# Designs tried in a protein design chat: VH-VL binders against Protein cereblon (ohgt). Part 16

Target 1, 230 residues: Protein cereblon (ohgt), of Drosophila ananassae (Fruit fly) (b3m1f2r157to386)
Amino acid sequence: LSRVPGVDYLEHILFPGEVLPFMIDGSLFDDEMPGLDGLIFGVGFPLMQPPEDNPHKLYGVTCQVYEKGESGRQLVFYKSRALQRIVINCDDIQGPPQYIARNPTSKCFSKVKILPEYFLPEPLKCVDMGSMSRFRDIPSMRDKYRRYQLSSTPWPADACQEYAYEEIVERARKKLEIHKIDTMPRCPIQLSFWLVRNLHLTEKMMRLTFLTDSVNTRLQLIGSTLKEES
Below, E stands for the ipSAE of ESMFold2; O stands for the ipSAE of ESMFold2 at other seeds; V2 stands for 0.75 times the mean of E and O plus 0.25 times the DockQ between their complexes.

## First folded at step 5 (VH-VL; framework fv_roconkibart)

Design e35 (from c6 with heavy chain Y32W; at its last look DockQ between E and O 0.75; V2 from the best seeds 0.00; counts 0 for: pae E 6.0 > 2)
Fold by ESMFold2, look of step 6:
Order: C-alpha cells, then sequence, then structure tokens
Structure e35 (fold): chain C 230 residues (1-230), chain A 121 residues (1-121), chain B 112 residues (1-112)
C-alpha cells in the first residue's frame, strides 16, 4: 500500500497518460522548494459509481508533476500526468477533500492501493489446448494457431476474427487522423488507455473501461464501440 | 445505501427555538459536507448554509447569520440545525442535503425527507 | 446575490412530447476552470428534491438519458426528449458559483 501526500476530487474520470493541469495554494508545501518536479499525488472520482455500489470505495489515479508554471503570491500552477489507477478506502482519508478544479486550500492525505494491469493471452477453452495457447504470441505460429482455434472452437470464425488484437488496432487506425496515429503506443497497456483518450466513449463505457484490470477485456470493450460505429 | 433521516415535525411559538436533526448512514460522514435548505409552503427552495463535517466549520447565508447554528455529532453521524428567535415567516419544510465533499459544497446529491416547522402565535 | 430566473413557470405538456425549461442567471456561472456551476433538481409531488444535472450538462446517477442540460455563462436549458408520467413535478435550477447559493423560482411540469 502507498501513502500519497495529496488526495483531491475530480469531477470526471481521468485515465493514465492524460494531463491534469491545476493550481494550488503555495502554503500547502511545508518547506518551499523551487519546483515540485516528480511529486506524486492522488485524485479520486467521487461521481463514478464503484463496483458493488460501495460508497466507502473511491477510485482514481496517481498523478506526477512534470512542469511548474509561474508562481503567484499564493497560487502555483502545475502540470501533471496520470500514471496508475488506484482505489482508496474512504475511511483512510485524513483531512477534508476538495475539488482540484477549484484550487484546493487544505491538506488531505490517504493510503492508496495501486490497481494491477493484466495482459494475458486468450485461452482456448473449448478444445483444452493448454500448451497450444503459447503459440498465440509467436508470429511464425499465429496462422497455425488460428487454424487450430477455428477447427476446435464453438465460436464462428467471423466473430473470433473481430476480437483479434491486431484487428482492433486496424479499426482504430481507420477512425483516427494520421498525426494522432504517429503517437500510438506499442505497449498494450498504454495502448488501451491511449485508445480511450482518443475515441469518444459513452459515460457507461468510460466507467467499464476504467474499472477492468484486464487489458484484454478493456481492448474488447473498445473494439465493441468501433464495431457499433461502423 | 446513502440515507438521510430527519427528525419529526414541530410546532413552535414566535420567539422560541427549534433544533432539527439529520442522521446520515451508508457513507463516510466526515467526507461529505451537510447543507440546509428550507421551503415555505407553496414557495421555492432557499439555501441556508452548510457545515464542513470534517472540521465542524459552518458557513451561513447572510440572511440567517446570527439566528442559525449548525452543529455535528460525528459519533452518531448526525448534523443539527438550530434556528432561534422564530418568526411566523420561518414556517417551512427544512431539508438537509449531502454536499459535493467535506471541503466543498457545490451540488446536493442526497436529501433528507424534510421537517415541517410551524411557527404560530 | 446571483438572481436565477426560470421560464416558463408553468409547463403543461402532452405525454411523449419534448419539454424545455430555461434558466438565466444575473451573472456568468462559468468558472475559470471551464465548469459552469449550475445544477438542476426535480421535486416530484410529495417528495424531496432530487439532483438531475450537475455542472450544466452532466446527468446524476440513475437519471435517464432523455434528460439533458446545455448552455453556458448566463443562459441554461434543461430538455426532456420525451416526457413520461414520472417526470411531473417542479424543476429548479441552482447556481453554486458563489454564496449564498440561489435557486430559480421553479417550473411546474404537468401532463395535459
Amino acid sequence: as target 1 above (230 residues)
Amino acid sequence: QVQLVQSGAEVKKPGASVKVSCKASGYTFRNWGMNWMRQAPGQGLEWMGWINTYTGEPTYADKFQGRVTFTLDTSISTAYMELSRLRSDDTAVYYCARGSSSGDSYWFDYWGQGTLVTVSS
Amino acid sequence: DVVMTQSPLSLPVTLGQPASISCRSSQSLLHSTGYNYLHWYLQKPGQSPQLLIYLGSNRASGVPDRFSGSGSGTDFTLKISRVEAEDVGVYYCMQALQTPYTFGQGTKLEIK
């Protein structure tokens, strides 16, 4: 578990990789040092409904400051970038949380739990192909694995093909401007968050994609949005 | 399940005081401020102020400053509003409502059932 | 104090038809962060108010998609794309940019 020196509220969902600019009261820093470069803090989303409808859970992200703006007499401008998804037990919060958009003036701290990001190959359950699933990630074996999967799975070939990782990427490329495609990350974890940032998703889909720990599931949810917009 | 349960209706004479309770359940009480509104019969809503449930610091609308007091009992997750020197135009339904956070109070997502206070000579 | 003015004050509507309610403030509700601190509430007959729309355009939890909020600065609109029987009641706008927070006069929506 980690303790963060600031926990503030944000009125909307923020995904890892997004930039969060803010201003704060300079007196919130006990020893004034030039810049807060590298400081990590948390923001929570009190308006996002948690799983299990439990109001004692607060989901959010860690953010890291990477740029300091001009210092005012009491207000200091910063830019930060969201890093990792977190969950907070509200009973661990110390101090009165405030909305970061209204320039918080009070200290607020909490222990947080950093949520995992899983990227797992899809198992082929209908054939019990244990060791065969390892070929999914080997390029020279991919075509042979697809042949085995199609012959041994109850799913139609067209449905399986629409959920392939490469096809989701190609459908996204068709929807985005070329200058945005140049920034498309190769890491599947980063890619899943990048797609959320660059595609318009409904509020329901934003919540679902934020709450899943599985990159595979997140990409499938995004893929369903691309198919529905065809 | 978030719930706010207020005390029952009261009848008071002019010059008296009334204290309305608002018991909260289903959430971390100190993380969400408590607002007070009133609604005279057949009239609209009027904001009276709010209390920071972590610090206990109240903010009163100027109209009520000097007559209203907001207090808390955090051990039982309960907020109180006391209005003194009652007048006939204080007859209204009084509501508590949960604010946007303990440090800010911008919108009210859950409301109590209301408490009718009648001031009659 | 910020004065909030609603129109119309009475809104009879045919079931299944759209409805629109306007709210005007005496000063801009747009904060420097880009949020409008304008909220909408519905008070159904015999009930406490309930939050419909916060920050000008965001639906509260459990509010159907047929409700939408729009506008910025001083002029705001609540729209119901198709009115249902459960939508009857009094609608209030409220500003929360500065204290004291103030409500509009209310708009009573009734089925004809």
Scores: ipSAE 0.124, ipTM 0.643, lowest interface PAE 6.0, mean pLDDT 80
Fold by ESMFold2-Fast, scan of step 5:
Structure e35 (fold): chain C 230 residues (1-230), chain A 121 residues (1-121), chain B 112 residues (1-112)
Amino acid sequence: as target 1 above (230 residues)
Amino acid sequence: QVQLVQSGAEVKKPGASVKVSCKASGYTFRNWGMNWMRQAPGQGLEWMGWINTYTGEPTYADKFQGRVTFTLDTSISTAYMELSRLRSDDTAVYYCARGSSSGDSYWFDYWGQGTLVTVSS
Amino acid sequence: DVVMTQSPLSLPVTLGQPASISCRSSQSLLHSTGYNYLHWYLQKPGQSPQLLIYLGSNRASGVPDRFSGSGSGTDFTLKISRVEAEDVGVYYCMQALQTPYTFGQGTKLEIK
C-alpha cells in the first residue's frame, strides 16, 4: 500500500506511459503557486468494474508531474505521465468524479495498491520423448526415463523473448506511423503498454489489456488483434 | 514563457525555393515536436507535416512530399521549413506550431506569428 | 484523408448570447486510449491561430470557461456560453488521429 495526494477521475482508461495534461486554476491559491514538479498523484477510472465487485475501490494509475507551463495566473498547465497501474481505496474520496483533474496538491491522501506486472519468458517445447513414455511406470526403467527428461535443455530465455517480440514488432510496424517506431521500447512491460497506447483497440480489448497482471497475456491479446482483419 | 519567432516575409519567383525559420524559446526544444501549417489568403488552414525534435525525423503530408524539407538546428532551438519548386498557388502565410510532445504532435498549443510567402512573376 | 466538415460557416451573433459550432469527421476520431483526437482553434483577425480545446473537451491554458467542447466519434460541438467582442474570428476544428492532420473549413464568428 502507498498513499498518494489527490485523486483525479477519468472516464477513459489511461495506460502507463501516457501523458495526462491537467490544469489548475491559479486563483485557488492565496499565495504563490506550489511547485508540483515530481509530484505523484492518483487517477481513477470510475466506469470500470470495481475490483472484486467492491464499490469502494477504483482501478487507476499513478501519474507523475514532469513539466509546468504557465499562460497566466488564472490557469496553470501541467504535464504528467502515467507510471503504474493501481487500485485506489475510495473511502477517503469526496464528491463526484471529474473528467480532467482534481487538485493534486490536496493534503487528503488515498490509499493505493500498486498492481504487479508479471513477465515470464516463454519456454520452447522440449524434445519429443514419446518413445520413452512407456518406461515411466516400470521401476527398472524409471531412472532411465527421468535421465532422458532431465537431459533435455530448453532454448535460452532471451532467445524465446526475441522471437516473440520480433513477430509483434514487425506486425505493429505495418500499422504504425514511421516516427512511432523510433519510440518503441525494448522492455516487455513498457512495450505492452506502448502498443496499447499506439494501436486502435476496441473498448473491450482496452479493458482486457489493462486488467491483466500478465505482460505475456497483454502481448498475446495485442498480437491477436494485429493478426485480425477488421 | 513559450515563444516561437518566425523569419520575415519573402517574395519569390515561380520555380524558386523559400526557407522559413522558427526560433523557439521558453521551453526545452527537444521535448516538443514542431508542426508546419499554411494558409492561403482568405482560405483555411492546411497541415504540411511535422518534425520530431528529439530524433530529427520529419513526417510530410503527401501533397508536399518531395517539395518540402523540415530540418532542425538544435544548438539555437530553431526549426526550418524549405519549400521548393514554388508555384503561384503556394502564396500563403506559413506557420510553425509546437506539438503536444516530441514523439506526439497531436495538438498545437503555441504558434509562431506566421511568415507571408508571396510567389509572383 | 479524413474530411472535416464544419457548420455553420458564417455565424453572426449578438454580444452576450450563446454560440454553437458543429464539426463532423468522415471517420471516428476515437483513439485506443479512449480519447477523441479532435481539437479546436481560434484565429482572430490578423493573428495566428490559438488552441482553445484539445482532445475533444479539454480547455487549453488561459482559455475562459465560457468555451466548452463536447462530442465523440464523428460528431463534435464547440459552445460559447456568452459571446464577448474578443471572440470574433474564425474557428477551426482539427483531427490528429491520422496523418495528414486535417482542418475543417472554418466558421467565421461575427458580432451583429
Scores: ipSAE 0.000, ipTM 0.416, lowest interface PAE 17.5, mean pLDDT 75
Fold by ESMFold2 at other seeds, look of step 6:
Structure e35 (fold): chain C 230 residues (1-230), chain A 121 residues (1-121), chain B 112 residues (1-112)
Amino acid sequence: as target 1 above (230 residues)
Amino acid sequence: QVQLVQSGAEVKKPGASVKVSCKASGYTFRNWGMNWMRQAPGQGLEWMGWINTYTGEPTYADKFQGRVTFTLDTSISTAYMELSRLRSDDTAVYYCARGSSSGDSYWFDYWGQGTLVTVSS
Amino acid sequence: DVVMTQSPLSLPVTLGQPASISCRSSQSLLHSTGYNYLHWYLQKPGQSPQLLIYLGSNRASGVPDRFSGSGSGTDFTLKISRVEAEDVGVYYCMQALQTPYTFGQGTKLEIK
């Protein structure tokens, strides 16, 4: 649905939240060009999945430029941060794709489709409880809401445990350096990407975790890796 | 499925020319450059150059400059390599291979089946 | 031109045992981006080459975990942790930092 003004290739998988530094020829800018500050562009991962699956699809991320580094007169250094997972139909690419790390010399554009991030909270939390549901998000009322929810839901208790991610968090804390634990996000979506960045997963697991739209499934995949190491 | 299918074996006399075709399928042809390599019998691989499939701009290894020409027919997703003024030491299997992008040829993930060119009297 | 030198040129190996192939370049292959533009290919008997390792250490799609690449700058190693019968063939390293791209002489892996 969305068009991005730049699409380039990247040799490795980049997850939302990661930093992507790059350089671009500063002579491409004139006084009328606003530079790249705040620019949103796409990067694709042409080697992430086997070509025999669907060679017309290119998975990637959007990135947004947030910092201009010190640079020589010829090359300008920028930092960007990955925001959203995307998929690109290769037939929509206009211009010759090049690798961003090797300082692209050609413009390349494409339409992209933003991939969703589905998070289904514990099934008991999804039950509509009328006005009581608004107390779920108030910290002082959470224990009361959870007790009420359990007494009124038709869902079995083992389904609620299937989606509990706090055990995954505890296993991860045992494997991580203290200074990294202080930066661990509380949001399940952000946490799923943060864990991938910090746990040094295998290449296969990195691909599987990138390709899932379900945050719950992504966390389960990460958790399976932690159980094998416990 | 990505496939590169090359034209059949050829026998040529010294001084002649040969044109090898490489038909691509299963991917967006203009997004991936085409490389050419050769391998003499019992010998290793030698890179001959590549062509940017979006712009049509070729790059030739110095050894082949002036004797080799890379061309494209994008309407049928086909790349061509023509080698002129053939010598007996041009006897080799010639390969096409898909590059890493249309503007770059850093590695070759798919290769054609090879075309044997024999140059003999 | 960058000269690529492989050793050994012939490598007989017992099934299930590890194998190691070295590749040395006449110039550093480390790009300013931190990537080493060194790739490994396998040419099985009677077949076209196939990509095994790209950028020094990354396995190509579908390549088994028993293959690994290491090294940086001028010295690179391809390792096979447990050789299988299907691994027979000639292994080539290739540099792609600067044109003309150049291959090593090849290492023929054989089962004893």
Scores: ipSAE 0.185, ipTM 0.657, lowest interface PAE 5.4, mean pLDDT 80
ESMFold2 (binder alone), look of step 6: mean pLDDT 94; pTM 0.959

Design e41 (from c6 with heavy chain Y54W; at its last look DockQ between E and O 0.74; V2 from the best seeds 0.00; counts 0 for: pae E 10.0 > 2)
Fold by ESMFold2-Fast, scan of step 5:
Structure e41 (fold): chain C 230 residues (1-230), chain A 121 residues (1-121), chain B 112 residues (1-112)
Amino acid sequence: as target 1 above (230 residues)
Amino acid sequence: QVQLVQSGAEVKKPGASVKVSCKASGYTFRNYGMNWMRQAPGQGLEWMGWINTWTGEPTYADKFQGRVTFTLDTSISTAYMELSRLRSDDTAVYYCARGSSSGDSYWFDYWGQGTLVTVSS
Amino acid sequence: DVVMTQSPLSLPVTLGQPASISCRSSQSLLHSTGYNYLHWYLQKPGQSPQLLIYLGSNRASGVPDRFSGSGSGTDFTLKISRVEAEDVGVYYCMQALQTPYTFGQGTKLEIK
């Protein structure tokens, strides 16, 4: 960890769920500063392109300290875990903060915006309506065909996403069967970050999967890299 | 207390190689990168590069690329700088210094005592 | 490479008087994080350099409050409010915005 008084810098992209260990020289610790156990702080990625070419804004994550230990005289060891993707406002102290993160090496607070994570089912678009027309003139199938046209609803979103999830999980199992399969989460939001943490992704894929607010898009991007000839 | 102790002075002939050691104590060696600088007699400071103590990956200033090698022996908390094909203008005091973190190396809070390397015929 | 230029190169000062050293960079040292990657070091005679100021204005541990750093972008200043005997030495600014990191030529502070 960089000992920056505002926010800690990290030259690599850190995803939610990842552990970030760091150490503080006790000579930098002030008696007035509260203890770091349970502290939530901001970590920024200077190598990520800032939003709207603004030099005072930075992509990053929030991290929470969950373990503390002494490594020696004047050295205190901490373990933290990344929790949420954020945009850090390094210079703007105006406006209501979404969240205020304390830098563990500084008394300064930075205003951050927590980036949303959502998993929204998408309609199944690959249904071929033309194929159904051949059943129009079959008496036993006519009612099913008309019901299909009248409802014109996509397949249940839950079923569509369950199928996509199942395919991604199976492809990941084939690639990761020698590794930590038992720790794979079932929640799509958590799964999307777990996959990034446990798969060997290119730098471009790391950036794309970090920048998207859509869990569906993140899983799709990851899924595309898992495709292999059988 | 953080301490960086460097190897003793060396006298080398042009064309030879020199290897300077920097032994760290008082902190967790792998948590802070190690930077190397030099200073010719009566001249200013020049940055040579750094090594990531967690990964072992070195970064060299272009001026020294191909001539300098940074290595680590983590079992004894020691960093090494080897400079090859020495010239008379390589005569300088060589310093190691602790970076701001293992993955970042922006400022140098603790420095070794320096190692004088003299290149003469 | 980023060129660092210090002024003056020689600074004779009377004990107890203030001193000021300028450092200019050929490129802006202001990073996207809002911080200037400009640091100040002091090398006392016969000793290794020691960190005084990091990120433009932050005093390093153990550095007296008579030392202060200011500036942004390309122009930076190190000020000593009251020079003491132990402040004698060569002062260097350094940029760490991009590799290779580069130092100024150094400013030698001497007592008159």
Scores: ipSAE 0.000, ipTM 0.424, lowest interface PAE 16.1, mean pLDDT 74
Fold by ESMFold2 at other seeds, look of step 6:
Structure e41 (fold): chain C 230 residues (1-230), chain A 121 residues (1-121), chain B 112 residues (1-112)
Amino acid sequence: as target 1 above (230 residues)
Amino acid sequence: QVQLVQSGAEVKKPGASVKVSCKASGYTFRNYGMNWMRQAPGQGLEWMGWINTWTGEPTYADKFQGRVTFTLDTSISTAYMELSRLRSDDTAVYYCARGSSSGDSYWFDYWGQGTLVTVSS
Amino acid sequence: DVVMTQSPLSLPVTLGQPASISCRSSQSLLHSTGYNYLHWYLQKPGQSPQLLIYLGSNRASGVPDRFSGSGSGTDFTLKISRVEAEDVGVYYCMQALQTPYTFGQGTKLEIK
């Protein structure tokens, strides 16, 4: 369980990888916060409904400051990037919570729990198909190749299909501008969050994708929205 | 489940005072401020002010400054609104509502059931 | 004080048809954060108000997708794509950019 200084409220869901700019009162600096460079802090989403409607849980993200802008005497501008999903017990919050976007005037902190990211790699990528491997990259043979992969793997066919995220990526490419595709991450964890940010999902779907710890499940949820739009 | 339960209806004479309670449950009371609104019969809503539940610092709308007092009893998660020197035009339903945070109050996501205060000669 | 003006004040509507309610403020409600501090509430007959839309366009939890908010600055609109019987009541806009927070006069929506 980690302690994170500067736990504030945010009006919307923020996903790992997103940038969060903010300003704070320069008088809030002390020896433990010497100008905030590299500082990790938390933001919570009080308007996101937690699982089972438990109002004592607050979901959010950690953010890390990476850039300090030009400051006036009163307010200092910073840029931060969201890193990890967290959950907070609201009873652990110390200080009056305020919205970071309205320039907090007091310190607020809490113990937080970092949420895990589970990913199982696509098992069919690793299966040696012998002489069938020569058909792997031929477009007209890919469905046939996939069918033989499913037949020859020691895993259940339904489980193997759940991990085929490359098809979701291909469907997403049809919805995206070329410049966004160039920035698409290769890491499946980062990719799952990147897709939520760039596909402009509904608020219900953003909530569901935020709350899952399984990267594979998150990608399947994203894929279900592409089916509805296609 | 978040709930705000207010005290029952009151009938008062002009010049008297009334104190309405608002008991909160289902959430961490000190992390969300408490707002007070009123609604005269057949009329719209009017914001009276709010109280910071962490610090106990009230903010009153200018119209009510000097006549209204907001207080808290955090041990029982209860907010109070007291309105003094009542006039006939203070006849209204009074609502408490949970604010957006304890340090500010921008929108009201849960409301009490309302308390009718009738001021009659 | 910021004056909030709603139109219409009375809105009879046929079941299943769209409805639109306008709200205008005497001052811009756009905060430097890019959010408009304009919120919508519904008060059903005999009930307390309930939050529908916050920050101009965001639906509160549990609010059906047929409700939407739009607009920026001084002019805002609440739309109901298909009115249902349970939508009857009085709709209020509220600004929360500066104190005192102020409500519009209310729009009474009724089924014809």
Scores: ipSAE 0.256, ipTM 0.675, lowest interface PAE 4.8, mean pLDDT 82
Fold by ESMFold2, look of step 6:
Structure e41 (fold): chain C 230 residues (1-230), chain A 121 residues (1-121), chain B 112 residues (1-112)
Amino acid sequence: as target 1 above (230 residues)
Amino acid sequence: QVQLVQSGAEVKKPGASVKVSCKASGYTFRNYGMNWMRQAPGQGLEWMGWINTWTGEPTYADKFQGRVTFTLDTSISTAYMELSRLRSDDTAVYYCARGSSSGDSYWFDYWGQGTLVTVSS
Amino acid sequence: DVVMTQSPLSLPVTLGQPASISCRSSQSLLHSTGYNYLHWYLQKPGQSPQLLIYLGSNRASGVPDRFSGSGSGTDFTLKISRVEAEDVGVYYCMQALQTPYTFGQGTKLEIK
């Protein structure tokens, strides 16, 4: 569990990789505290329903300040980027939480739990293949290795195809504007969050994709939305 | 799940005081402020003010300043509204509602069932 | 005080037809951060109010997709794309930009 200084509320779900701009009173700084560059803070989503088995939990993200923007007379504009999903036990919150968009007037701190991101590159690669595994990385043997792996795994071939993220990427390309496709990340973890941001999923689907620790499952949820809307 | 349960209906005479309770459950009480509204029979909603549940600092609408007092008992997750020097036009259903955070009160996502206060001679 | 004016005050509607409710404020509700501090509530017969829309256009948890909010500044609209029987009640807009927070007069939606 990590302690993150500064926990504020945000009225919508923010996914890792998204930018969160905010303003803060510049008079709060002095020579000993010259700015917020590099600061990591937490943002919670009080309007997102928690899972039924965790009704007293507050879900959110860590954010890191990366840019000081243009300032008004007394207010300093900052940009931050969401980094990691977190969960907060509400009993750990120290101070009154306030919405970041309204320039908080008091300090609020909490211990947070960083949520994991699990990705297993296609389930077939996790099966013990003995000496056959040496064929996996040879290009001319990949199709034969995949067929053998499917026949020796407890998972049906149809279920393994549903996990393939390449199909989800191709369906997303058909739905996205061309200029966004050039910014699509190759990392499956980053891709799963990028897709949520760019596909404008329903509030229910954004909640489900946020709450899932498995990148494979998150991509499958996104993929199911693309199939139904085609 | 989040619930706000208010005290029962009351009948009072003019000049008396009334104290309505609002017991919260299903969430961390100190993390969300408590708002008070009223609704006269057949009329619309009127905001009376709110209380910061972390600091205990109330904010009262000017119309009620000097007659209303908001208090908390955090040990039992309960907010109270007391209205003094009652008059007949104070007859209304009084609601508590959970605010958007302990230090902010922008929207009200959960409401109590309402408490009818009747002021009659 | 910010005055909130709703129109119409009474809205009879046929099941399955769209409905639209207007809310106008005496001052802009657009905060410098880009958020409109305008919220919509529904009070069904015999019940407490419930939050429908917050910050102008965001649906509260559990609110059906047929409800939508739009507008900015001083003019806001709540739309129901297809009215259902359970939508009957009084709809209120509320501003929360500055205290005292103020409600519109209410719009009573009834099935014809």
Scores: ipSAE 0.006, ipTM 0.542, lowest interface PAE 10.0, mean pLDDT 79
ESMFold2 (binder alone), look of step 6: mean pLDDT 94; pTM 0.959

Design e48 (from c6 with light chain S32Y)
Fold by ESMFold2-Fast, scan of step 5:
Structure e48 (fold): chain C 230 residues (1-230), chain A 121 residues (1-121), chain B 112 residues (1-112)
Amino acid sequence: as target 1 above (230 residues)
Amino acid sequence: QVQLVQSGAEVKKPGASVKVSCKASGYTFRNYGMNWMRQAPGQGLEWMGWINTYTGEPTYADKFQGRVTFTLDTSISTAYMELSRLRSDDTAVYYCARGSSSGDSYWFDYWGQGTLVTVSS
Amino acid sequence: DVVMTQSPLSLPVTLGQPASISCRSSQSLLHYTGYNYLHWYLQKPGQSPQLLIYLGSNRASGVPDRFSGSGSGTDFTLKISRVEAEDVGVYYCMQALQTPYTFGQGTKLEIK
């Protein structure tokens, strides 16, 4: 289990790569405010909780602060970006979750399990440019980044046919605006989350694609939806 | 190209333990979880549990909890199922099968050839 | 445990004719994601099982379009539009909504 400061609750799903802006009231801090550059905190999604398997667990994401500004004397705004899918143990959340999460510098911590992104064997260049490269410099995700590097392999020809990766990309291009196609990632991990964000999938499909650990399975689920709509 | 190759048939006495291996090839071992099933002669399929191949975390069906252990040797892309305190009704063909992902074992797209374990006095 | 019940247990069919297998669960397999965690497998004589249909209605890679899955909640059907010789074997449904995952008792499809 990893430890992250605070937890916020969103009624909708936030996928890795999405920006989450937030604001905190500076009056909550009596002492000098700690630096938040690169701070990681948790965000949970109550509506994704599996009711029968374990009602005390909550799916979510980690978010990392990348920009800070001030709005008047006591209000401070931040921009954060979702990085990893997580499972939060709800029994470990202290106080009112919204309040704690809106104070990511809180000394109160929630225990979370970071969910891995398993991916197609692919060229090293694509792996290096992927979202996982951002975890290289993050202490809590150093092990995950090393595993990601070690598991990357050249893509065999038959794997392309098995996973229908390029076919999925071409089907997606037919449904997307030209300017968005230009921003499509080449790395399968980034691509799988990018496709969910940009294809206007049903809420049910978004939930299913969030829950899978396999990038291959996520792309297959997206591809299945595109094939049905074609 | 994807293959799961299991160890050979075993004959054991009641009370003994058996360890079945499942060697994976043709894909990245850590990307897909490994499930274990068994099938008594002439009977249907029974799920025993699965192991997350990336984290090494096993999940056991309650019926086998305390008697079964799932382990991995990632250096040789091999999963193991050890069943202890064998009974005559443990006689079955044991299968390994690749899950839908390392974290999602919901459906099984490739299966090993099966390992017959016979438990007799 | 979720109990899975298949019918019929034995299904003799003539080549080229349609076939239908029913699978019923003791509780709903509809997950909050909106999908039914019900999958179909075929075990040919002397072979390991192979995946046919996942999440109720999605054909696995390489599975001919003569196979289709339908249903929701507790009642599911596997249909073969035109039975071929290669389709002989035992068909199993499986639920993966909750542990332990459970299989139906199997339906043996035979030709003549």
Scores: ipSAE 0.000, ipTM 0.416, lowest interface PAE 16.9, mean pLDDT 74

